VHH binders against b5yem2. Designs and how they scored, part 9

Target 1, 146 residues: b5yem2
Amino acid sequence: MFVGEYYHSLDEKGRLIIPNDFRQLLGETFYLTRGFERCLNIYTITDWNNFSQIISSFSPTDNLMRKLCRFWFSGSIQVTTDKLGRILIPSFLIEYAELSKEVVIIGAGKHIEIWAKEKWEEFNKEENILENMNEINSKVAELWKK

## First folded at step 4 (VHH)

Design p26 (framework vhh_7uia_1)
Fold by ESMFold2-Fast, scan of step 4:
Structure p26 (fold): chain B 146 residues (1-146), chain A 126 residues (1-126)
Amino acid sequence: as target 1 above (146 residues)
Amino acid sequence: QLQLVETGGGLVKPGGSLRLSCVVSGFTFSDYYMAWVRQAPGKELEWVSYISGSGGSTYYEDSVKGRFTISTDNAKNTLYLQMSSLKPEDTAVYYCAKDSPLELLFEYFRQGYDYWGQGTQVTVSS
């Protein structure tokens, strides 16, 4: 699992260092995608393929699923780290996630997220999970019974 | 209270058949998408099949398409997975889950599997 929060800089060429701890789990090649919260997600090849299989299994006549399919596949690229542990983020993904010089890279379990630092700080202010602890405790209690 | 109870797993030879059942309580499943998800030993979770509403639309992972059939029995509040032409690669713990596979996949990454029951083991071997 990916864990932790890392602060890094995106350079003028769109290159970003991936934390060494994450690279040990990812290997050198993995997928970079649009996230659903105007961030970018990183998946291992295995997890990206699993998600992609689910999305592509929906009916081609389902309008909403065609829209999701286009969003997912057109918004995904395979990336490989260079000798310095950096990936190149294309401009369309930089624009999507509104990335600037300061970025935050977070481990979110099965995937990694890349956020503009300002957006990450705003999101955390708005999405205070501690306000949901009673509901979370109920969900966890149900799981632990099994 | 929402509960999902899977049964019907077991040992079967290649080419055999099994029917998995998932009894649901605490909701009317005609209002929800239902899914079967599996996890093979040492592997990641894999979506298997999903059914919308009360049997209107069905979807299958490519490796099981034509071999597995998902269905519901609204009178018994039960979801089924009829498995035929079983292969060693189908060996896994099978879980039923409430809601769409897409939402389930996001929760897999975000949370700890609170959308499914305890699972039922399917072993395909000679």
Scores: ipSAE 0.000, ipTM 0.185, lowest interface PAE 13.7, mean pLDDT 79

Design p27 (framework vhh_7xy4_2)
Fold by ESMFold2-Fast, scan of step 4:
Structure p27 (fold): chain B 146 residues (1-146), chain A 126 residues (1-126)
Amino acid sequence: as target 1 above (146 residues)
Amino acid sequence: QLQLVESGGGLVQPGGSLRLSCAASGFTFSDYAMAWVRQPHGKGLEYIATISGSGGSTYYSDSVKGRFTISRDNAKNTLYLQMNSLKPEDTAMYYCAKDSPLELLLEYFRQGYDYKGQGTQVTVSS
């Protein structure tokens, strides 16, 4: 699993260093995608293929699933790290996630997220999970008793 | 307590057939879509097929389309996978999973994978 927060800088050419601990798990080549909260996600090749198979297994007449397919596939690229451990993020993904010079790279278990630092700080103020601990405890208790 | 118990795996020669079963308990089986996934040695989980709660809709990964058939018997709370024209690359531990493809995707993003039973081993070898 990917864990932790790392603070880095996006350079003028759109290159970003991927944390060494994450590169050990990812290898040299992996997928960079749009995230669901205006961030970018990184997946291993195996995980990206699994999600892609699930998403693409739906009927082409399902309007919502067609929208999800377009979002997922048009928003995904395969990237390879250079000798310095950097990837090149294309402009359309930089624009999607509103990335600036300062970024936060976050381990989110099965995937990695890249956030503009200001957006990550704003998200944490609005999505404070500690305010939901009583509800979380209730859900966990219900799940474990089943 | 939700339980999924897979069976029917074994050793088979290339071109052979196997039928896997998954016995479900602890939930209203007909209310949920069910899926088959597999994990080859030293590799990640691979999606295989999904069937809707009613059995009226089925979906398959490209790697098994035309060779495998997913089905269910709601009266017996049992999910099946008929595997024909087996190939060495089909060798894997096979798991059944509760949830639709979208629910599997959302569970993966939010909570990680822990929705499957103990599995049944399929080995395709000459």
Scores: ipSAE 0.012, ipTM 0.342, lowest interface PAE 9.1, mean pLDDT 82

Design p28 (framework vhh_7xy4_2)
Fold by ESMFold2-Fast, scan of step 4:
Structure p28 (fold): chain B 146 residues (1-146), chain A 126 residues (1-126)
Amino acid sequence: as target 1 above (146 residues)
Amino acid sequence: QLQLVESGGGLVQPGGSLRLSCAASGFTFSDYAMAWVRQPHGKGLEYIATISGSGGSTYYSDSVKGRFTISRDNAKNTLYLQMNSLKPEDTAMYYCAKDSPWELLYEYFRQGYDYKGQGTQVTVSS
């Protein structure tokens, strides 16, 4: 799993270093996508394929699911790290996630997220997970019921 | 308490058939979409199929479309997966999960609780 927070800078050409710990799990080639919270997500090729198969399995007549398919597939790009461990983020994804010079790269279990530092700090102030501890305890108890 | 118990797996030869069952309790079964996912040994989870709460809509991964059929019996709180024309590539631990395809995927990436039941092993080998 991907874990931790890493603080890095996006250079003027849109290049970003991927943390070495993450690259050891990702390999050199992986997918960069739009995230659902105006961040970017990184998936292994295997996980991107599994997600894509689920999304593409919905009814072709479902308007909402066609919009999700367009959002997901038009917003995905396969990237390869250079010898310095950097990827090039295209401008349309930089604009989507409102990335600036300061970014935070976080491990979120099965995927990685890239956030503008200011957006990540703002999100964490608004999303107080500790207010949901009773429901979290219930979900953990269900998981342990094996 | 929410409980999902899978059964019906086993050893089968290529071209054979199996029917998996999932007994659900602890929630209003007909109100929720249900799914089947599988995990081959040493690999990640793979989505197989989803069925709506009413049973009126079904969705399948391309790898099983035309060979597998998902169904449910809301009176018995039971989910089924009929597997026909089995291939060695279908060998995996099979799990049922409460949720829509999107919610199942979200929980998958969270190392979620809903799909990590006991599972039932399917082995397709000569």
Scores: ipSAE 0.000, ipTM 0.210, lowest interface PAE 13.9, mean pLDDT 81

Design p29 (framework vhh_lunsekimig_d3)
Fold by ESMFold2-Fast, scan of step 4:
Structure p29 (fold): chain B 146 residues (1-146), chain A 125 residues (1-125)
Amino acid sequence: as target 1 above (146 residues)
Amino acid sequence: EVQLVESGGGVVQPGGSLRLSCAASGFTFSDYALYWYRQAAGIERELIASISSGGSTNYVDSVKGRFTISRDNSENTMYLQMNSLRAEDTGLYYCAKDSPLELLLEYFRQGYDYWGQGTLVTVSS
């Protein structure tokens, strides 16, 4: 599983160092995608392929699922780290996630997220997970039923 | 333990009718939206019909006007009434309490082993 928060800088050419701890689990080649909250997601090749199989299995006549397919596939690229552990983020993904020089890279279990630092701080300032604990407890209780 | 058990499939001629049932247990049935999915030979698995906890319904265009989804909260059962059946309706039919997005999230959580055996519908001469 991917865990923790890492603070890094995006250079003016769009290159970003991926934390060594994450690269040990990812290998040298992996997928970079749009996230669902104006961030970017990183998936292993195995996980991206598995999710892509499920997403592509839905009916082409379902309007919402067609939108999800376009979002997922057009928003995904395969990236390989250089000798310094950096990836090149294309301009369309930088624009989507509103990335600036300061970024936060977080481990979110099965995937990694890349946030503009300002967006990450804004998100956490407006959200308090402890206010949602009753709702969370209800959802967890459903999962732990045998 | 959440359980959903499909039944009612069979062999019918084109233009015929079938009523599928989905018997649910292990959760508060009235609180959940419910879904019918199908896996037809030669095509991808698809969501074909949904019904919200409040009773509002949605259908894919290919079944709209021919299929009717309904629920009976007192019996913890969901139904799919299938009229004017066509050869392309042949396939395995599955019920679920999870939307396509929730199924994708469940895959992230549990892996791929989600579905029951479904109920087989064959439309042929």
Scores: ipSAE 0.000, ipTM 0.151, lowest interface PAE 11.8, mean pLDDT 80

Design p3 (framework vhh_brivekimig_d4)
Fold by ESMFold2-Fast, scan of step 4:
Structure p3 (fold): chain B 146 residues (1-146), chain A 126 residues (1-126)
Amino acid sequence: as target 1 above (146 residues)
Amino acid sequence: EVQLVESGGGVVQPGGSLRLSCAASGFTFSDYAMSWVRQAPGKGPEWVSSISGSGGSTLYADSVKGRFTISRDNSKNTLYLQMNSLRPEDTALYYCAKDSPMELLFKYFRQGYDYSSQGTLVTVSS
């Protein structure tokens, strides 16, 4: 599992260093995608393939599912780290996630997310998990049913 | 208490067939989509197939399309996977899951796969 929060800088050419702890789990080659919350996601090849299989299995005649397929596949790129542990983020993904010089790289369990620092701070203000503790306790109880 | 118990695995030669079963209890079976997921030795989990609560809709991974058939019997709270034309690459522990494909997508984005059941082992060996 990916865990933790890391603060890094995106350089002028769009290169970003991936934290060493994450690279040990990812290997050298992995997928970079659009996230659903105006961030970027990183998946192992295995996890990207599994997610892609599920998305591509929906009926091609469903308009909403076609939109999801276009969003996912056109928004995905395979990346390889260079000798300094950096990836090159293409401009269309930088624009999508509104990335600036300051970025936050977070471990979100099975995937990694890359956020513009200001967007991550805004998201955390709105997603105050502590206000949802009663609902969380209810969901945990459901998951722990024997 | 949600419980899922898989069975039907075994050793089979390439080209053979096996039928897996998943006995479900602790929830209203017909209200939930069900899925099969497998994990091969040394590899991550792979989604195999899903079926809607009514059984009217099915989805399959490209690697198993035309070879595997998912089905369910809501009167018996049982999910099935009929596996034909088995290949060495199908060797894995097979798990059933109480999730629709969309719920699995959400879990992948937020939490990843986590199986609450023991699974059933399928070995395809010549």
Scores: ipSAE 0.005, ipTM 0.408, lowest interface PAE 10.0, mean pLDDT 83

Design p30 (framework vhh_lunsekimig_d3)
Fold by ESMFold2-Fast, scan of step 4:
Parts: sequence; structure tokens; C-alpha cells
Structure p30 (fold): chain B 146 residues (1-146), chain A 125 residues (1-125)
Amino acid sequence: as target 1 above (146 residues)
Amino acid sequence: EVQLVESGGGVVQPGGSLRLSCAASGFTFSDYALYWYRQAAGIERELIASISSGGSTNYVDSVKGRFTISRDNSENTMYLQMNSLRAEDTGLYYCAKDSPLELLWEYFRQGFDYWGQGTLVTVSS
């Protein structure tokens, strides 16, 4: 499972360092795709193939599934890390996710997400963690009940 | 277990308004992006609107400016405010916590029993 949050910079040529902890699980080659939330996703070859088989198993007459197939397959590329642990993100994916110099790389369980830092910070700002503070405090109190 | 229950559908005249609700349980509501899908006569089920955990929204072109998706994390409820309704908006409306890709993954895991009853919207003169 991929976990954690890493802050990195996208260079002028579109190259991004993938965190070493993630590369240990991904290996050298993996898939970079459009995310459904205007971020980019990274999948292992195994998971990308599994998802692709499911998508491709639907009827060719299903308009929604044809649209999903176009989105998924046209928005996916296989990438290989260089000796410095960097991948090259093509312009069309940079544009899709609105990536700038500052990016956040997030472990999201089965996949990794790459977000423009400004977009990720906006998401975190809008998520009202304080509304859950009473529940968090209750859980902590129960946990610390000796 | 994850449960999403749609309500608020009905019969309205063209130009009318309806507000759909999606009541959620069995997951941490505030952590998930949420989606409205529509199944219209002669058209396959399509994604109509989405709202991220952070509140960012997206709409299919045919409903932009007419529909507004919103969420109330304190009530574990998502809404779709539908204004200026047209005959082509007639259909069954479904809510989901899964993107189109995640929905396909859930179909694989659980079979094709993912969709609930939905809520029927009829726009008739």
C-alpha cells in the first residue's frame, strides 16, 4: 500500500523525482494516468492491467464505457524511472492536472496521486477537520483509557 | 457497509426545479469525492456532476449553469439542485462515492449489483 505525502518540484523539462519509498514498491516501470479529480495517478503494471481488462470487458455499444475507455487509454502512459529516480511527465498530462513547479505526491493506498501544490492545499483547506475534532478527541480518550 | 440512498425525484414541467438528495452511511463521508450519474431513455448511464472532498465541482456540459452539486458533511448528505429542467433531463439519477474507474473496480469486486434504486426525474409538459 502506498502511504504518505511528499513535496517536490517539477523541473522545467517536466521531470519529477518519485519518492524512493514508492519506487521500492513500483519497480522501475509503471503507468502514469489522468486522475478523475484533475490530478495524475500512478499505478503498478499489475493494477493498470487489471483495471484495463475490466474497462475493456464492457459492451462496445455502451456510450459511457466508450467514453471511459477513451479517457483511460488515451490518458495513460507507461513510464520508466531514470538513474536519478525521475519520470518525464508529458505536456498533455501536465496541462490536465494543471501542474506547476510545486507538486505534492500522495500515497493513496492502491495508487499514487500527483497534485499541483496549490490544488492540494485548497482541498485540505476546504476539508473541515475541526468539525471532526470532537470525534477525534473521543477516540483518543477511549484509546488512552489505560 | 456502504449505503447511498437517493431521493427527491418527481414530475415537473419544463423550466421547473427539483433538489435531489443522497444520504450516505458506512464510510467517512468527508474523505470522498461524490458523484451524480443519470440514466436517460435511449442513452447509457452518464456522469452528470462531481464534487471533491475539498468542494471542487465539475459538470457535464449539458447541465452546466443549470445544476449545482453540493455537500453537507455534518449531515452525510450530497445534493443536486436542478434548475431550468428540460425534457432531456428525464431519467433515473444515481449517487455514488466512486469515480467511473472506481465504480468499475467495485463491479469487479461485488458484481453488477452496485446501483441502488435511484430517484426518477420526469420533465413533462
Scores: ipSAE 0.000, ipTM 0.133, lowest interface PAE 11.9, mean pLDDT 80

Design p31 (framework vhh_8ghr_2)
Fold by ESMFold2-Fast, scan of step 4:
Structure p31 (fold): chain B 146 residues (1-146), chain A 127 residues (1-127)
Amino acid sequence: as target 1 above (146 residues)
Amino acid sequence: EVQLVESGGGLVQPGGSLRLSCAASGFTFSSDYAIGWVRRAPGKGEELVARISGSGGSTSYADSVKGRFTISADISKNTAYLQMNSLRVEDTAVYYCAKDSPLELLLEYFRQGYDYWGQGTLVTVSS
């Protein structure tokens, strides 16, 4: 599992150092994708393939799932770290996640997230998880019944 | 409660065939749920090899098994099957049956993608 918050800088060419602890779990090559909250996600090749097969197994007439397929596949690239542990983030993903010089790299269990620092701070202020503990407890109880 | 029980694994020579079964209890196959077969070999991580919708319409396969494996379901028996033909040494793995929910797949993916993994069944392909 990926865990923790790391603070790094995106350089002028779009290169970003991936934390060494994350690289040990990811290996040299992995997928960079659009995230669902205007951030970027990183998945291992195995997890990206598993998720991609699930998404692609839905009916081609399901309009919501077609939208998800376009979002997921057009928004995914395979990346390889250079000798200094950096990846190159293409401009379309930088624009999507509104990345600035300062970024936060988050371990989110099965995946990694890359956020603009200001957006991560704003998200946490507006979406205070502690206000939702009753709903969270209900969802956890629901999962235990499965 | 939800239970998944795999069977049908064993030792087979390259080019051989096996049929795995996944018997489900505690839920019924319906349009709300799908069944997947996931395999894990030491050092390789988990690979989703085949998936079928509980409504019986939609199937998908990993590129590594397309044309060789066939997933099917008997809704009346609440049992899914994986027919494995032309087996290769690379197919050696523990095979797991997993229930997933089409309505919650994205949320469940962040938690492993599947509810209620079975115990697994070992497939060994060797001469």
Scores: ipSAE 0.006, ipTM 0.229, lowest interface PAE 11.6, mean pLDDT 79

Design p32 (framework vhh_8ghr_2)
Fold by ESMFold2-Fast, scan of step 4:
Structure p32 (fold): chain B 146 residues (1-146), chain A 127 residues (1-127)
Amino acid sequence: as target 1 above (146 residues)
Amino acid sequence: EVQLVESGGGLVQPGGSLRLSCAASGFTFSSDYAIGWVRRAPGKGEELVARISGSGGSTSYADSVKGRFTISADISKNTAYLQMNSLRVEDTAVYYCAKDSPFELLYEYFKQGYDYWGQGTLVTVSS
């Protein structure tokens, strides 16, 4: 699992250092995608393939699933780290996530998220997960029915 | 009460075959849900290997198993099957039968991993 917060800088050419702890789990090549909260997500090749299989398995006549397919596949790119542990983020993904110089890289369990620092701080200011403990307990109990 | 019961796992030689069964109770197969087979092996993480929808028998497979594994469903028996042929040592894993829905699966996968409804069945491919 990916864990922790890392603070880094996006350079003027769109290059970003991926934390060494994350690179040890990712390997040299992985997928960079649009996130669902206007951030970017990083997946291992295995996890990207699994998710892609699920998304592509829906009926081609399902309007909502066609929108999700376009969002996911057009918003995904395979990236390889250079010798300094950096990836190149294309401009369309920088624009999508509103990235600037200051970036936070978050371990979110099965995936990694890349946020503009200001957006991450705004998100945390408004989202108080501790208010939802009763609902969380119910979801956890459901998993234990296995 | 939703229950999924897997069976058919075991020890098999490379190149052998196994057929896994997933008997469902507490719901009927429908287009609202799909049945998937997810495997987990040490060092590999979780992999969705095959999926079948309740409507029309639409199927999909991971590239690692295409041509070797076949998923099917018997709606009258409310049972899904995974026919595994030409087994490789890399196929060694615990196999789980899971029912999914589009949005719940996406949320679970990204934040919590798969919600496994069955106990799983161990498949070991070795000499």
Scores: ipSAE 0.000, ipTM 0.121, lowest interface PAE 13.7, mean pLDDT 79

Design p33 (framework vhh_7pa5_2)
Fold by ESMFold2-Fast, scan of step 4:
Structure p33 (fold): chain B 146 residues (1-146), chain A 125 residues (1-125)
Amino acid sequence: as target 1 above (146 residues)
Amino acid sequence: QVQLVESGGGMVQPGGSLRLSCAASGFTFSDYAMSWVRRAPGKGPEWVSTISGSGGSTLYADSVKGRFTISRDNAKNTLYLQMNSLKPEDTALYYCAKSPLELLYEYFRQGYDYWGQGTQVTVSS
């Protein structure tokens, strides 16, 4: 599993060093995707393929599932690290996640997330998260009752 | 309360067959896609197969395609996995999983969703 937080810089050419601990688990080639929270996600080839097969099994007549398929597949690219352990993030993903020079790279279990530092700090503000825990749990419970 | 109860596992020799069942309750079964997921000793979970709510669409992992058949009986709220030409590498604990369409973000973020203790399949000579 991927764990921990790493603080790094995105260079002027859009290149980012992937932490060595993560590269040992990922290998040299893996998938970079749009995250659901205006961040980027990294998946191993195996996990990306498994999720992609599940997503693509949904009915093509379901409007919501078509939107999910477009979001997932059009927002995914295969990337390979260079000799210095860097990947090149294309401009459309930089724009999607609103990345600037300062980024945070997070292990989130089966995937890795890349966040703009300011957005990660806002997301992890303790008061905000704790204040919304009951509301989040209520919404989750409501969704599962359907 | 969603409940999924797997059964039908056992010990079989290579080349043998087994049929797994999953009894579902606590939700409208026909409204949800269902999956089989397995966990081999010392390995992470591996998705095996998915079937749409209507049963009209199926998808299989490359490792089982042509050998396994997923099916469902919506009148009985039961999911099945017919496993033929079993190999030692199919040895795993098998779980059935309800598709969490309402919780898509959490499902994909966490990978595989499943409930119950699973059913053990051991393929050995």
Scores: ipSAE 0.000, ipTM 0.134, lowest interface PAE 14.3, mean pLDDT 80

Design p34 (framework vhh_7pa5_2)
Fold by ESMFold2-Fast, scan of step 4:
Structure p34 (fold): chain B 146 residues (1-146), chain A 127 residues (1-127)
Amino acid sequence: as target 1 above (146 residues)
Amino acid sequence: QVQLVESGGGMVQPGGSLRLSCAASGFTFSDYAMSWVRRAPGKGPEWVSTISGSGGSTLYADSVKGRFTISRDNAKNTLYLQMNSLKPEDTALYYCAKGDSPLELLYEYFRQGYDYWGQGTQVTVSS
């Protein structure tokens, strides 16, 4: 599992250091994709392949699934870290996630997210998990079968 | 309370067959898509197959297409996985999973797509 929050800078050429703890789980080569909240996601090759197989299994005549397939496949690239642990983020993904110099890299369990710092801060202003504790406790109790 | 109880696993030689069952209770079974997910030793969960609530739609991972068949009996609240032509790489703990979000099928890599996972049933394919 990926965990933690890391503050880094995107350089002028679009290169970003991936935290060493994440690289240990990812290996040197992995997928960078559009995220669903205007961020970028990183997946292991195995997880990207699993998700890709699922969405590719839908009928090519399903309009919604064709839109998802175009979004997912056109928005995915395979990246390899250099000797300094950096990846190159192409301009179309920088534009999609509105990345600027300041970037937050977040471990989100099965995947990693890359957010523009300003967007991450805005997202967190809306969070109040304490207001949902009764529902959370019920869901955890059902999942934790011990 | 939601309960999912898997059974039917065991040891089998390559080329053999097994039929897994999942007995579901605590929810209206026919209202939810159901999935089979497996976890091989030392690896993360791999989605295997999904069936819609009505049973009218099925999806399979490429690794199992043509060999596995997912089905359900809504009158008995039971999910099945018929596994044919088993290979050593099919060795894993197999879980029955309930989803009840619009993104259940698409977010297999997230456990958020599955409200509940059962205890699992072990399948070992070896010579």
Scores: ipSAE 0.000, ipTM 0.163, lowest interface PAE 13.3, mean pLDDT 81

Design p35 (framework vhh_7pa5_2)
Fold by ESMFold2-Fast, scan of step 4:
Structure p35 (fold): chain B 146 residues (1-146), chain A 125 residues (1-125)
Amino acid sequence: as target 1 above (146 residues)
Amino acid sequence: QVQLVESGGGMVQPGGSLRLSCAASGFTFSDYAMSWVRRAPGKGPEWVSTISGSGGSTLYADSVKGRFTISRDNAKNTLYLQMNSLKPEDTALYYCAKDSPLELLYEYFRGYDYWGQGTQVTVSS
């Protein structure tokens, strides 16, 4: 599992060091994608393939599902770390996630998220998980019915 | 406590057929989508198919479309996977899963043991 919050810098060429603890689990090659909250996600090859199979299985005649497919596949790239543990983030993903020099790299269980520091701080101020606890408890109970 | 027991695996030649079953207990079966997931030697888990709680909607991985059919019998709390035109690359341990094994959510809930013991399918000549 990916856990923790790491503060790093994106350089002028779009290179970012991936935390060593994350690289131990990811290996050298993995997928970088658009996230759903204007961040970037990192998935192992296995997880990206599984999610992609589910997404591509939706009806091609459904307008919303076609939009999801375009968002996911056009927004995904395979990346390989260099000897210093850095990846190169292409400009279209930097623009999508509004990345600046200061970034936060978040372990979110099966995936990693990369946020502009300002966006992460903004999100945390506005999103209060405790306001959703009743709904979360209901969803967990649905998964754990006796 | 959720319990899922897979059965029906075995050895078969390419082009052959097998039907897998999953006996579910500990939850209201018809309220939940059910999925089949497989794990081949040396590979991570691969989603195969999902069926809605009512059975009215089905989804399939591209690798199995047209060959596999997912179905359920809500009166018997049983999920099925009919596998036709089997290929060597279908060789894997097959698991029954409560709900879709969306990888981001699955790891969070894996400690709840929604995956059963699995049933081995081997396709070789």
Scores: ipSAE 0.000, ipTM 0.274, lowest interface PAE 11.2, mean pLDDT 81

Design p36 (framework vhh_7uia_1)
Fold by ESMFold2-Fast, scan of step 4:
Structure p36 (fold): chain B 146 residues (1-146), chain A 125 residues (1-125)
Amino acid sequence: as target 1 above (146 residues)
Amino acid sequence: QLQLVETGGGLVKPGGSLRLSCVVSGFTFSDYAMAWVRQAPGKELEWVSSISGSGGSTYYEDSVKGRFTISTDNAKNTLYLQMSSLKPEDTAVYYCAKDSPLELLYEYFRSFDYWGQGTQVTVSS
């Protein structure tokens, strides 16, 4: 599982250092994708392939699933870390996630997220998850109950 | 763990009708959009229909529009699919699913057997 919060800088060429702890779990090559909250997501090759197989298993005549397929596949790239542990983020993903010089890299369990620092701070102000603990506890308890 | 139990399938002649039911346990039904998905033997998964948590909005695959109706009974935590004017090409195993962000969709499909066996619908003379 990916855990923790890391603060890094995006350079002028779009290169970003991936934390050592994450690289140990990811290996050298992995997928970078659009996230659903104007962030970027990182998936292992295995997880990206599994998601992709499921998404592509839907009928090509399904309008909603075609929209998801276009979003997912056109928004995904395979990246390999260099000797310094950096990846190159292409401009279209930088623009999508509104990345600036200051970046936050988040371990989100099954995947990693890359946020512009200002966007991450605004998101956390808006989403006080502790206010939802009663609902969360109910959902977790029901998932483990049979 | 989350459980979805589908019932109501069977053998029916072309032009016939069937009502599928999905009893939900492990979460509060009305908090989530729900979907019906089907798979014919040797074919791709096909999304059939979705409904918002309260039943206010419904969506259908083009091939089933006008023939199928999705609905909910929140008091019974049950999702329904009323199927009419059934055709041989509707023959499939029908699964109900939580309609959710990609992460939750992946979890559902990764453990397909975990969500139950589905319900078999066979349309033939």
Scores: ipSAE 0.000, ipTM 0.150, lowest interface PAE 13.5, mean pLDDT 79

